# VHH binders against a4x776, part 1

Scores and structures below are computed, not measured.

Target 1, 306 residues: a4x776
Amino acid sequence: MSTSMSVARSLPGGPVAEQILAEVAQEVTQLRAAGVTPALATVLVGDDDASVGYIRIKQRQAVQLGFASPHVRLPASASQADLQAVVTQLSADTSVHGVLVQHPVPPHLDFDRAMQALDPEKDVDGMHPVNLGRLALGLPGPTPCTPAGIEALLAYHEVPVAGREVVVLGRGATLGRPLAMVLAQKRPTANAAVTVVHTGVPDWPRYTRRAEIVVAAAGVPGLVRPEHLRPGAVVVNGGVRYAGRRLLPDVDESCATVAGAMTPRVGGVGPTTVAMLFRNAVRAARRTRSSRTPVRLPDSGAPAGR
Below, numbering starts at 1 at the first letter of every chain, in headers, positions and changes, except where a header shows other numbers; antibody chains aren't numbered by Kabat.
F, E and O are the ipSAE of ESMFold2-Fast, ESMFold2 and OpenDDE, as the mean of both directions, binder to target and target to binder. V2 is 0.75 times the mean of E and O plus 0.25 times the DockQ between their complexes.
Where letters were taken out, [cut] stands.

## First folded at step 1 (VHH)

Design a01 (framework vhh_6qgx_2)
Fold by ESMFold2-Fast, scan of step 1:
Structure a01 (fold): chain B 306 residues (1-306), chain A 123 residues (1-123)
Amino acid sequence: as target 1 above (306 residues)
Amino acid sequence: QVQLVESGGGLVQAGGSLRLSCAASGRTFSSYAMAWFRRAPGKEREFVAAISWSGGSTFYTDSVKGRFTISRDHAKNTVSLQMNSLRPEDTAVYYCAADSYEWGYDESEYDYWGQGTRVTVSA
């Protein structure tokens, strides 16, 4: 009953995360030597056991990396105005470089509205509209963590991306949509021909069967099966988290018998997402240490993308 | 009150078999991936086997492939590791682990761990 992993090359995210976090630790050390203590503020609304556990883990990791870790706790009964006031205060606090609000918040609160009140420079999730606009324009800024993690994972394992057909299965705001923007950037680790498929495309297997790389991010467990893949394709289980649950595998692991390379269920994309969050945080602190230089629009040399 | 409890460890002669079981209490883990890790004397914890949340896919470290079989029973909220053709180098404390909601894709990120069960394989 066992599936041999000798057929598909494994693409673990643990080593990728370790490399990124080592670079983060080095930058934190340099900033502290220059008199700046990077600070990642955390905000927790309510006392859900899982959320308390996750924020505690992130706080411990921040401290281990050399960050200051101020935290704010709000009761589950907190109003939208209370949450927005905290976000606004942390946004204005010059000792705070990054802000992480633990998702999910209680159902009566509008998380996205609260996050839009945050200084885009302190957005460690890379999801602020200003930062998504920067990504769309090819400008520097915080990048959405899971898309950046996937790019880093593919580069680490020397998977060719430039000029390749990539299919992203899912159009969610945190992965599918921004991943298409990331992988279309003009750089060696991206520069792909990206197709986004979703529930509005009933014959999505037509696209995945031709793809050299398939990234699954639909949030439907077991959606991608061996018959949906091109033999030898690279398969990334990006997945989507819901209501405080872990990343669910959209890709059935039997795909390892057809795929040339595949992220493992244990030790896949998840670690790289966390590492990218800390990378965004240390870079935010780095920008505070020196004058933020005006960003110039990139010169692509072409009127239209080709 | 979430707890993973391993059982089935013990002393066995080389070539023998043992079945380890991991029972989850306090909540159902049917949506979690489950894994077995082991720690031999003088070593760090190493991956042994994992089973997907659906039970449809399994992964093994090369040294146990073909000898060990991981399985799960969603109704009983248990995961099992059938160990055949045991070797002295399989001697270790075996740990059951469940991956987390947010992280949990390597040892340091797992939310839930059992206390471990000792397996000793004599020549």
Scores: ipSAE 0.000, ipTM 0.126, lowest interface PAE 16.3, mean pLDDT 81

Design a02 (framework vhh_6qgx_2)
Fold by ESMFold2-Fast, scan of step 1:
Structure a02 (fold): chain B 306 residues (1-306), chain A 123 residues (1-123)
Amino acid sequence: as target 1 above (306 residues)
Amino acid sequence: QVQLVESGGGLVQAGGSLRLSCAASGRTFSDYAMAWFRRAPGKEREFVAAISWSGGSTFYTDSVKGRFTISRDHAKNTVSLQMNSLRPEDTAVYYCAAEPFYDLGYTSEYDYWGQGTRVTVSA
C-alpha cells in the first residue's frame, strides 16, 4: 500500500492505561483474597473546583478498582501544622498504603516540606527524594508516574527504545529529569541513548532533528514544530498547559505531517499517569503482604544483634 | 442502610467529663470513617473528631486536642468520644457521622448522620 498520503500513527494512552489498570485490578483481587484491602488516601486543602474535580475522578477510579479510598479535606485556612499532622498520621496508619496530596495547596503552605514528612513507601507520585535516589541508583521503589507511563506507552505500541537516540526537551523535576533516568535503565523497554535539552541549549533543534524519539516535557504550548523533527520520528506530548478549558500540548499538531508516530492532543500520556498512580498504590499494599516475616529495624548507634 | 444513634449526653459542670457513644447498624460500618460534629445555638455545624475505618488514624479540631479522645469498637459496631476538661464553649448538640471517606470540617452528600445528643456545660 502507498505511503505517500501517510499521517503519523497515533499513540493513544487510553488502551495503555486500561492494560495497566486491568493488571492493578487483578493484584487488588489477589490482595483482598489474602485479607488485605489496598487503600489510597487522598488529601485536599481548600475548595478549588478543578482540584475537587481531579480528586473525585481519582476516588471513583480507586473504588472501581477495589481500593479503600479515605479522603481528607482541610479548610483553605489550615495551618502548616495541620497539613503536617494529616500527612504524618496517614504515614503512620498501617491500613493506608498510598497517600496523594492534591496540588496545588494554598500559597501560605509549604507543600514540599509536608510531603517530605511522608513515608517514602506510601509516595504514590514517586517524587519523594528517597524514591528519586532509588531511581538514580537503579533500586526498586515507586517510580515517577508520568515517566513510567511514557515507558509503558512506548512499549505497548511496540516503539523500539533500547539502543535508540532519545531527546527529552525539558528538565522539570516531575518529567524531564526523572524520564532521562527511567529511559537509561538497563532493561528491554528502556536502555536508550538519552539527551536532555532545555532553554539553556539555544540550538536544541540540532538535537531533536536527529532523534529517533522526541519527548516534549517543557510545558510550553506549540514549542515543537515540524521543522524540529527528523522525518519518521516518534513524538510524545509529555508537557501540557491550559488556556481556559482548552488543553495546549508542547507539540504542534502539524508535526503529524513529519512524525512516524505521535501521541494525540487528548487521551495521550495523561491516562497513563493516572494508571501508574494506582500501580504504585497496589504495589505499596503488596509490600505489606511480602513483609509478613518480621523485620528488625537497626538501632541508632549500633545495628541490633550485630 | 447505615443508621446512627448517639447516647451519653447530659449536663456537666466545667472541668467535668462525659463519654458519648454512637451505635451504627448496617453491613458497611467496617469500611466507614466515623466522625463527631457539634452545633452550638446560632452557630454552624463544626468538626470535632474523626477516626479512620481501620482505627489507625485519628483527627481532632485544635480546640479539643488533648482533651477529647475518639475510639471505635468494630465488634460492637460503635464509636465513642471521651470528653475531658469540659468548658462552657463545648455546649452543643453532638452528632455522629459516617462516610466512606474522611471529611475534616466539610459535609459530603454521602454522609450519614445521627439525631444528635445534647451536651450542656455549666460555668
Scores: ipSAE 0.000, ipTM 0.195, lowest interface PAE 14.3, mean pLDDT 82

Design a03 (framework vhh_6qgx_2)
Fold by ESMFold2-Fast, scan of step 1:
Structure a03 (fold): chain B 306 residues (1-306), chain A 124 residues (1-124)
Amino acid sequence: as target 1 above (306 residues)
Amino acid sequence: QVQLVESGGGLVQAGGSLRLSCAASGRTFSSYAMAWFRRAPGKEREFVAAISYSGGSTFYTDSVKGRFTISRDHAKNTVSLQMNSLRPEDTAVYYCAADLGYEWLTSPSEYDYWGQGTRVTVSA
């Protein structure tokens, strides 16, 4: 019966995103008072309706937060040289602090090569090799948006992460792989024992059945079921697909019968990803005011006797 | 809200130069991006050059790169197109366009504000 059913505590991302965006708005106000108008440039190649819609939503949010929002649109027939020229020009424009190239680009274009031409300081997605290297080394820089959003979501809802067994299901470049690096960082909101599993690990349920936190990042709807979880585990759906207007999460909703807490099907991780994009953008603008700040390396023990 | 007026068009011989100007009114110059487009007889409107709202970024179509230079004057609320080494195929009506969203776009369909155009004729 519905009146006696046990249900997992919900971990919505909306309140998390609102908190992050309120901090971003405050930082934008401070920067404008100091004479710096943060600017997030967007680049779209082609006329894909979903990509156009997504860019327009981000542009409206940017303007509402006080950002300038220059946009470059290239035809679907644009050459690799055209795309690289735009990225290079935006890298050189001192009034632009962050650059977002909307993925995907048409298949004749090399997205990764174009992004390597971008100034790493303007990488708001946190996916530039230099910034991924910074993440691997524990250095400050733009952070991958969805991994950072998940860390913030867990912290907001007071889910213990430090010292806990976390299993990440998936090794995709934008989520599973960088999330493992984020959650292994030496800080109170991370510092976890992280295991990464994927389709190459056929007995992956052995790992998830032991985990205190499971993050699904495979992009396979309904992959995670109740029998794959430890009773009382925290479950985060990081991987989603859309079929028309319906959001298809990796975690089956029936997992609420076993999980102690889980992200909702709608309004979960997604809002935090968008909020983190703007956090990266405002921090990029803030760096132009304090670019002389020396890089602080993580604490690493000196060899004994030296 | 933005009114654009082009000037500087005319007749010039191949290898010559012209400077086009676009005067903008109705909105602060630093609040929008500017572009030049052209339309030759019997052809579609095509992108020529664009300049960001700050003036720090410029983009050119390949056929004019190295020959044309776009610039802006924030004090005068104007954008200019310096056209050097003109060719007969540069013959067209040249249009100034603006986007109020801090955007500089290469597609004509994305611009809401247009001037009436200025005619450039390059003789062989």
Scores: ipSAE 0.000, ipTM 0.217, lowest interface PAE 14.5, mean pLDDT 82

Design a04 (framework vhh_6qgx_2)
Fold by ESMFold2-Fast, scan of step 1:
Structure a04 (fold): chain B 306 residues (1-306), chain A 124 residues (1-124)
Amino acid sequence: as target 1 above (306 residues)
Amino acid sequence: QVQLVESGGGLVQAGGSLRLSCAASGSTFSSYAMAWFRRAPGKEREFVAAISWSGDSTFYTDSVKGRFTISRDHAKNTVSLQMNSLRPEDTAVYYCAASDTYWEYLSEDEYDYWGQGTRVTVSA
């Protein structure tokens, strides 16, 4: 573990995912003892080999954790109405607690519209407008998986976040934008001063060079280089592209010479995203047992700026 | 429902130690996330430490990391806060809180049940 060279401390997501999944397994055990079998329904549209493989991995994980795993397959020719009917049926099924529609769906289908037909309480991706609104307001609900995974990863590795300057590169709906909302929440693993930069901010390096934590969420390989970082900064690679089987991360590996801590090219944030999916699913099942407790507005104090 | 009762507060000199305990009664204890908050004289209530339902995840505010340790005893239905290397700025009323949900990163107002508090005074 020790090295004679001064390089960034590694922040692997594997151990973080294992901790989260162990907590999920414990919660599933408690729910089953109380007479509730958590159920995560999966929906696949088409026969794309990669999507079939990915859904199979998720189904194996669900079974290992003690979930029931009903599965619905639709042909690639399925209409928007067909997809929405399936989502509506699963939404109404009281034995189903979470629903995952494997993306991407075929190009003629509107994934976001289909997800809006889902009961927000069964949204395991955390992307339903109601749940994003809950996140924006500091209300409890399922959170987007990758932002939640990054929060957990930073907490696991004891990276201070509260009161720190965090720069997020990217404003995508699934990562950059909701991550800013997550890290601004009033809790010890968040409570950060968050700046979001994007293509509309040409001098974004001005911000990253001052940041204590930099999260790359742009999906542009090699975008972040050593000259863009403050010495000793914590660097999280949230964005990737693939060239064949090789991962092309947003953060250049040479950043390890300047950063104080950095997620690895492989085995970083990705494992935590999958773990958070199952955490959202088990919590959806838990909420059916706690539905008598009213939802309360979290005490953020005053809006940021105390 | 659950009722929380804190104990272990008192007066101690700077550099000393205290162990706070929170006893939970009523509902199933193991299904609750637990935390300690404090309110210093003339200040707002602030987070100190939290422990998850499994007891495997712990969270601390930066000012107490390395000095305070939160722990959970399911058999005794208690959560404890071991406070070492106490400083005058740790002087506060300490509150135990519980949430009937398994949200890993809970904000203050997601805690449903609160104790009455126990006073800790650290002299210079």
Scores: ipSAE 0.000, ipTM 0.168, lowest interface PAE 17.0, mean pLDDT 82

Design a05 (framework vhh_6qgx_2)
Fold by ESMFold2-Fast, scan of step 1:
Structure a05 (fold): chain B 306 residues (1-306), chain A 124 residues (1-124)
Amino acid sequence: as target 1 above (306 residues)
Amino acid sequence: QVQLVESGGGLVQAGGSLRLSCAASGRTFSEYAMAWFRRAPGKEREFVAAITWSGGSTFYTDSVKGRFTISRDHAKNTVSLQMNSLRPEDTAVYYCAAGEYFESYYTPSEYDYWGQGTRVTVSA
């Protein structure tokens, strides 16, 4: 009759990632049977140690799933034109279905400009302006991996999202901002009332104390504490920072005493992000096999859509 | 057959210097990180130094930082360890290693290829 001090249900991402990767493996098998070997090209500029490690992990996973994994390395001294030429070459290569340019690039390079040179259909990170525009408009396309992973994680664990008050703490381009767009989409796994808070909102705890779901996406270790939460709230730690080998989450572990459900410190959102990268990649390959070529009519001056 | 062969070990007095070299054959290692590990008598294998695939980043264990320098030559397919201000505690068999897949450069299991080792003895 031991009384546990924690009341929060755990929301591990490992099982979610396994389910997604099993679906990816099945789609890869189907494409290979149809004569298409899905190919994920990786691009690394320089030799930032974390980036080298992350690329190698992704390359190994790609091969394990049945992808071809061509790799391009550029020296840290590479020019913007050199990087854009590689991205343009991979965009034109019909044997390549997805392209991943590893963050960070050296400070003298403009990552966003390089991504604009990429075919939006090959954008496996979901960070191309065209695909972010598609997300904003509710159109199909690759979705930023961590936001998509969080949506899948909540759905897997049967956390109600539709009609719920969700607070996203952080407005970073890769997580907080696109996550707000994802969770506001009109579908059963989203359709939430989303509030974004950040450093420009000094009384951000006023909002998190009312939220049914809190997603921490600030990259500030220990930022979210028990006193910032509504009792029984669902808490997702989307933002992490590493100090050497140690994972430092935005959400303090003591929040488990107040939260109704919470992602674990290790094995939370991270695995789902990697799984979503490969989901975007296999779907890019599938599109080349089964996509319609749109018939374009002369522009009569009418706007597209309504 | 893929091989890593170490050379340059020997006996040296405390305060002296040695240069270890590792020659790779049977495959181009231009895309591999290379490392040196050592095993002292009666101890486990420990990390000494690593160099990334491009040679742009280097890592050292705290006890050798500032005394040892790792470098590589892609044209010769070699990695070297310059050991200065040697101490009796540096006495060990030194192993060259190469790996493609990393979560950490410090972990022996991350490295796929290993040399047979070269002995370094530092007398007081």
Scores: ipSAE 0.000, ipTM 0.140, lowest interface PAE 15.5, mean pLDDT 83

Design a06 (framework vhh_6qgx_2)
Fold by ESMFold2-Fast, scan of step 1:
Parts: structure tokens; sequence; C-alpha cells
Structure a06 (fold): chain B 306 residues (1-306), chain A 124 residues (1-124)
């Protein structure tokens, strides 16, 4: 009996997150020994108890890793100018290395405009237009957390990606779109043939049925079923929704009968996203240590896609 | 848990100087913004000055800008307010306040920890 043939091999994100956070802790220790205390600043607008609780969890994790964790609270009535002034101050403060503005902000505020005032080097979410442009151009910079987490998860579990047919279901700004750019990069953990499908592609199952790796990123519970998969395919669930207390993934659990490997319903990609946020933060601090990674210009003679 | 103790208040003639100090004990200073507020008799608490957790950003109310300087000493866990060119209108009880809010400085209700206050009297 082969578990890979009758039951898909599980690809949990917990061990992946633990490995990444252990590496982050070691980098923090090295920076502190060199006289630099990594700092992740958090910004909260309003006093929503759930958001306050979520920020406190991140602050506790930051402290456990050895980060300084300054926090800014703005009243729910704060103006756009107030929020932009805080982001500008944090951008100018050389002792702050990363900045996280907690979403959501009150509806009268323009979150995206506020984030554009942030120094792209301090963007721990990897969502600043400058960093997305760097990603598109193959330049170093902070990477969107969930896409980076998926790349790390596949590498940790020794799933071959280079040269493989990968289908990404969904084109959302935080996962589907940047994931396609990540997995097409020229490196051993990526270098894939990536196809992006979405609601504008009615026959998307034609693409998933031939894919070696399928990443569901649509936020539609049960969207991916066994009949949509190639036998032995690797299936990553990046999209989830809640019904009461139950986590409803984009990938139906019955896909385990066809898939060769699959992320679990709980404890899959989520833990790796949080770990990548702290990795972006410590790398931002590392750049301050005078050991900044030089930006390499793209090889203008190389054909696109290699 | 943070405990704040102010010192340095007293009586001074208009045009004189005083240095207020606030000693913090308990939780690490690096996680807190620090501020000075004042209360004149019969009035509400008024913002005076604030300093970010790193000391990299300082904020002042317009009436003290250029006259007062706020500073931090992380090794001593202290925040200080150097008050120059004092005016009779500066007469108040001065309070040290601490919050985890970096850059939020004008809202007294946002601060989690407060000292007992130190009295400053400026004679005409």
Amino acid sequence: as target 1 above (306 residues)
Amino acid sequence: QVQLVESGGGLVQAGGSLRLSCAASGRTFSSYAMAWFRRAPGKEREFVAAISWSGGSTFYTDSVKGRFTISRDHAKNTVSLQMNSLRPEDTAVYYCAADESYGLFYDSSAYDYWGQGTRVTVSA
C-alpha cells in the first residue's frame, strides 16, 4: 500500500514556518550582536478589539524573535493626512526597518495611497508598487508573503517546480497574480511553466487536468474537485472561506483520492505567510547593517522567460 | 506593566529654565512612545511634547516649539523635558505618559501609563 497512490501525501506549513522563523531568529541574533536591533513598526487605525488582539499576537511574536515592536494607534476619526504623516515619519526613522499597516482601515481612508507614502524598503507585505515592479523585473526586494510562503513550502517538501506545468486558479492582487511572477523566476525553487486561470476562462479545467502543480487562489469553497486534477498532481490550497467555525478551502478534500500530495485543510499555507512577513522584516534590517545586497541589472541580451 | 516617576519640578522666574525627568521601570522602553502632558488649575490635560520609541521623531505643541526639548536615554530608562524661556502660562502640573503608540502623541486617552505629576510654577 502506497499512501501517495491511495491517500495524498500531506504538505503541512507548520514545519516550514518553524524552519523560516528559526532562520529569522538567527539573523536577528547576528544583527543584535552587530549593534542593530531589528524593528517592525505596526500601525492600527481605530480601536476594533479583534484588530487590537491580532496586532498584539504579532507584537508578541516579534518580541520572541528579538525585534523591537513600536506601535502606532490612530483614532477611527483620523484623517488621510494623519495616516500619511505617520507612514512618512516611520519611513524617515532610521531605527525602523519594517512597517505593517493593519488592514482594514476605516472606509473614509485610502489605504493604498497611505501605503504609497511608505519607503518601499520597509514594505514587509511586499505589496508596494515598487516592490511588485522589482518582482516583475526579477530584481531583489520584499516578496508578497503568501506567494513566497508557497514557494518555500514546495521546496521544503521537495516538490519539483523547475520545468513543471503549474496552474494558478485566481488572479487576486495578494496571491494569484504575484505567485505567477514568483514561480516564473530563474531559480531552482521556481522556473516553472505557469498558467493563470480565473473567472474569465470558462474552460479552466482543461488547464488544471494537465497540470503537475495546481495552486487554488480563488476564494471559492470546493471549486477544485477530483475530476479537475491530473492523477498524482500536487495541490496547494491558498484560498479559504469560513462557514461558522469550519475552514472551507478552495480544494475539495476528496481531491486527496487523486492528488499525489496536498496541503492540509488547516495548518497549510497560512503559517508560512506569517513567517515570510518576519523574514521580510529581518532582511530589511539586514540591509541597514552596511551589508546591503547590490541590485543586479537584468541581462538585456537574455530572451524573455529564461 | 510600567511605572513612571517624574522629578525636576519647582518654582522658577519667567525667562528661566527647568529640566523635568521621568524614570520608567518595568517593561522595556523600546516598545513605548513617551510624552509630557500638563494640567493647569481648573483645566483639562493638555499635550506638551512626545518622543518616539527610538528617539528619532519628536512632536511639540505650538506654544512650546523652540523653547522645550524632549529626549530619551534608553540605558537609564528615562525621558527628559528641557524647558527654556519659561512663561507664567507654562505653570501647571506636568505628567509623564507612556503608550505603545509610536507617533500618536496628541490624544491623552491613548496613553496606558501615567506618572503622579510634578508641579512647575513660573512667577511673573
Scores: ipSAE 0.000, ipTM 0.266, lowest interface PAE 14.3, mean pLDDT 83

Design a07 (framework vhh_6qgx_2)
Fold by ESMFold2-Fast, scan of step 1:
Structure a07 (fold): chain B 306 residues (1-306), chain A 124 residues (1-124)
Amino acid sequence: as target 1 above (306 residues)
Amino acid sequence: QVQLVESGGGLVQAGGSLRLSCAASGFTFSDYAMAWFRRAPGKEREFVAAISGSGGSTFYTDSVKGRFTISRDHAKNTVSLQMNSLRPEDTAVYYCAAEDYWSGYLEPESYDYWGQGTRVTVSA
């Protein structure tokens, strides 16, 4: 009954990430059996302790999954030409399938310019303009990691998306904007009616109050409150900021009293983003195997030798 | 309210072993990656080891790989660090931490749940 309260079902990303990484490990095993060792190269410029920590965990995860994990470390004094030479060399290296350059680089370097020099096929972040163009056109390619992670999280937890009213709150380049393109794709885990709202839409609560699914992607802690939601809505916290050591989500936790399902404050979307990085990397390696193996004909519906 | 409580620290001779434990409460244990950090005298906190929510993935800093083993016990809500072949440079206060591991955050500032710390002293 409407007079009783229920707590929203939790939608943790940890199990989703572990399932994706198990599938990645299985694909790595299959590629190795076919003579291809997937390789994710990592590049670090300087010795910022946080960046060293981030790159080390990604390297160790890669090795645990069965990837080769070559690492290039450039001094903080490296020139733009040094960084671009490394990116160009890794782009040309046929033994390397994915490349991750740890952000940020020192302020005298142009990170975006260096990344645009990368082979789009090796872009594990899925943010290269060529790959965003592929996404817009519905073509295969590396997918932006957080949007892909959200799609996987919703599918894992059996949240219906196809034909549903989805509101994305935020239009940032890495989440809100590409998420709208992902969820509008013609497939069972997407195919949604997507509305994007942002600060330029002052009456954005009019849209979220109607939505069956709300994805907060604004990076504004506590922005989404219970009064902004339709009772029983599915709420995904895609936006997060840290205040010192604390994770501050866009969605206020009190929304759990109105929502039918909600991602947790910690262990939500974040885990799926890193898993998608490795999925992009193994798929890049799989594409190289396709170029080395004979074209397979379907067992049914294709005449032989025509 | 989340709490992490470490135990198992102490004084040990070089080449010896210690097992650290961290008891976790106030959250769904399997939804969080758990990590061990340490702070040596005069240094900042550094990463030592981490374990995924399922326990299926483990990660180590290079200086302890092959010597230390991280594990978790969901029935007891504990994470443990088995430390073998201890060296004087392993002397530090060891901290248990919980946070969203898959975001790639390994620096201390990303963890909002910390234990009180347990002291490990390795004598020559």
Scores: ipSAE 0.000, ipTM 0.174, lowest interface PAE 15.0, mean pLDDT 82

Design a08 (framework vhh_6qgx_2)
Fold by ESMFold2-Fast, scan of step 1:
Structure a08 (fold): chain B 306 residues (1-306), chain A 123 residues (1-123)
Amino acid sequence: as target 1 above (306 residues)
Amino acid sequence: QVQLVESGGGLVQAGGSLRLSCAASGRTFSSYAMAWFRRAPGKEREFVAAISESGGSTFYTDSVKGRFTISRDHAKNTVSLQMNSLRPEDTAVYYCAAKPYYDFESTYEYDYWGQGTRVTVSA
């Protein structure tokens, strides 16, 4: 049945996303008043129906927030060189502040190689090696969207994180690994004791049974069950799989009977990920306004002034 | 983790047919995009064909369009490559590969590979 019949309080991401997007809209308004129109360029390769749908949703959201939303479409037959040329062109375009290449690309293309050609400042996914290096070093930059979304979700719902034992189940490049780096940062919404467990740790339930917060990031439906949790623990479902169009979360819904708080099956982390994408994009545009304008060099043939 | 096992390779004369099969294990196979790659002697691994998670979208390299057909059977947890009108230049080791489709843990690359099955096309 409904999760409203269970013990755990719900941690929906919809209100969190709404708050973040309202802040983004305000920043867009401020930038436009200063003569800068934030622009998020989208790139789609091929005609996969789901990818077309996701791009349309993101483009609609961009327009609603006040972004310019240029779109580049490449045929499914496009070469690696074609994709890299588009990414390189968008990197050089000063009117474009953020670039989103819709995943997945057709199977003959190397997505990671294409993204490495992107200017790290325009990386709205926060997955460029330079930006991951910045995260590891505690430097400012675009943040991985889902990890940042989870941090915001926990903060919004007033879940204490600082000094708490957090277990991240999964070490994938887009969630588990960068989430551990995010939650270990020295700030009030993080500053946690983070343990990462994965398939190489067969007795991972030993760790989750002791955790105050468990974030499932494995992409294995129903992997986390009530017997794997400490009573009263906070449980975040970060990982999902799809069976066709049906969303299958890593955390079994029955966990709501033992957890103190839990993200819902639908409307949990996902909305916050999309909101963080737009936050990265507006911050990229804001950085262009904060830069000191270089002084124009005089002509090399000019006579010396006294 | 998904495990992939290829079968159906062998020796065939030019103009003949072979059907390659890839059996996958794992609870989430139906949520994976599946592909066939090949590696000819002295050449880099190249893309051959791919099929989406639903089976509704298929992709082929130009040299095999109209000759090869990729299909999947969700009930049997298999993906197949029907190869017709085979040519000596189709001689290669054929690999089955899988990647998550809409997975927050995705690396944006093929995460799972089979060991390969050899196809030899004689003149």
Scores: ipSAE 0.000, ipTM 0.177, lowest interface PAE 15.9, mean pLDDT 82

Design a09 (framework vhh_6qgx_2)
Fold by ESMFold2-Fast, scan of step 1:
Structure a09 (fold): chain B 306 residues (1-306), chain A 123 residues (1-123)
Amino acid sequence: as target 1 above (306 residues)
Amino acid sequence: QVQLVESGGGLVQAGGSLRLSCAASGRTFSTYAMAWFRRAPGKEREFVAAISWSGGSTFYTDSVKGRFTISRDHAKNTVSLQMNSLRPEDTAVYYCAADYSGEYFLYDEYDYWGQGTRVTVSA
């Protein structure tokens, strides 16, 4: 019996991200031709080396895509009121369509509180409560980036999702919970039977052993092993931790001996998350040219997902 | 899209010095973390040195500490590896690697790789 670690088909996110970013670039070009320059404002608090690096990467990508990229730098000593004032000013600025505050902020600041003050229409992370409510109700709005990226990755690689049994390991606010909502939407790239398992389900392997698709979203290195999988299952590494600088995924690499397809340790879901951030940003700018008024709260007649 | 081109390799006698350079083609990589790896004939690729995107943090493998120095020049889009007190054991193809996240890795998790430059150290 073959137990080679290269048995599973690879599901890289790089090509997926390139396709999404190409579409974003086309939308930016159309908006600029119509007199709207999409603008993604970036906010950095402090001088943490990694955070400065990440924000510069996002600024550079924004400019390459044709976005205006206003940047606000706050000192590490900035108060909560200073951060909230910047978020409020960017929310009110009609020339700004999306706002990204680089996480983490210094420990004396409440990041989540500052982000809740942001105009939900400018939320490029898709994590504002209003936008999560829109997702739950099947309404259009910014979508959480990693869940949307996983949906796009599965669709790109022609993995059937509709009608399939999907198990999501983890109920974290940024991945597990919103992913369940995304994959249950009524559309060809979703429409799955979704089961969410977590720390409160000690017998979670009972569920993953029958699943056609397993998405690991727990942030526990090596949590998912070959014995936890159905032969031929599709496995997505959504959760990662770092040991120093080394990437440690939730899914053990030996799972490639049982899985039919699997995201790679490097270049998997991560690139798609960044691409979805820019998709949310260009769509925010597009809404300023739409004749339709955004719906803030849906009524009982709101449409199901698309 | 990012192409990394190494230069500065060659033949040198033990105790000599070489300076390797890595240049990005087509765009700035001032936001990237950079590393040097090497592969001796018939062996696996191993880590040599890394530098953060700002140049404020550097890391070296024990066998080159005190002999090699990694540095970067943001204005020229270059990363350099100054190799002093070279030994026959340093004979390898040296590869430049870049990480888009701005974080550096001691393992082969880098996004972009150069084609390599050959270093031969004779006794």
Scores: ipSAE 0.000, ipTM 0.114, lowest interface PAE 18.6, mean pLDDT 82

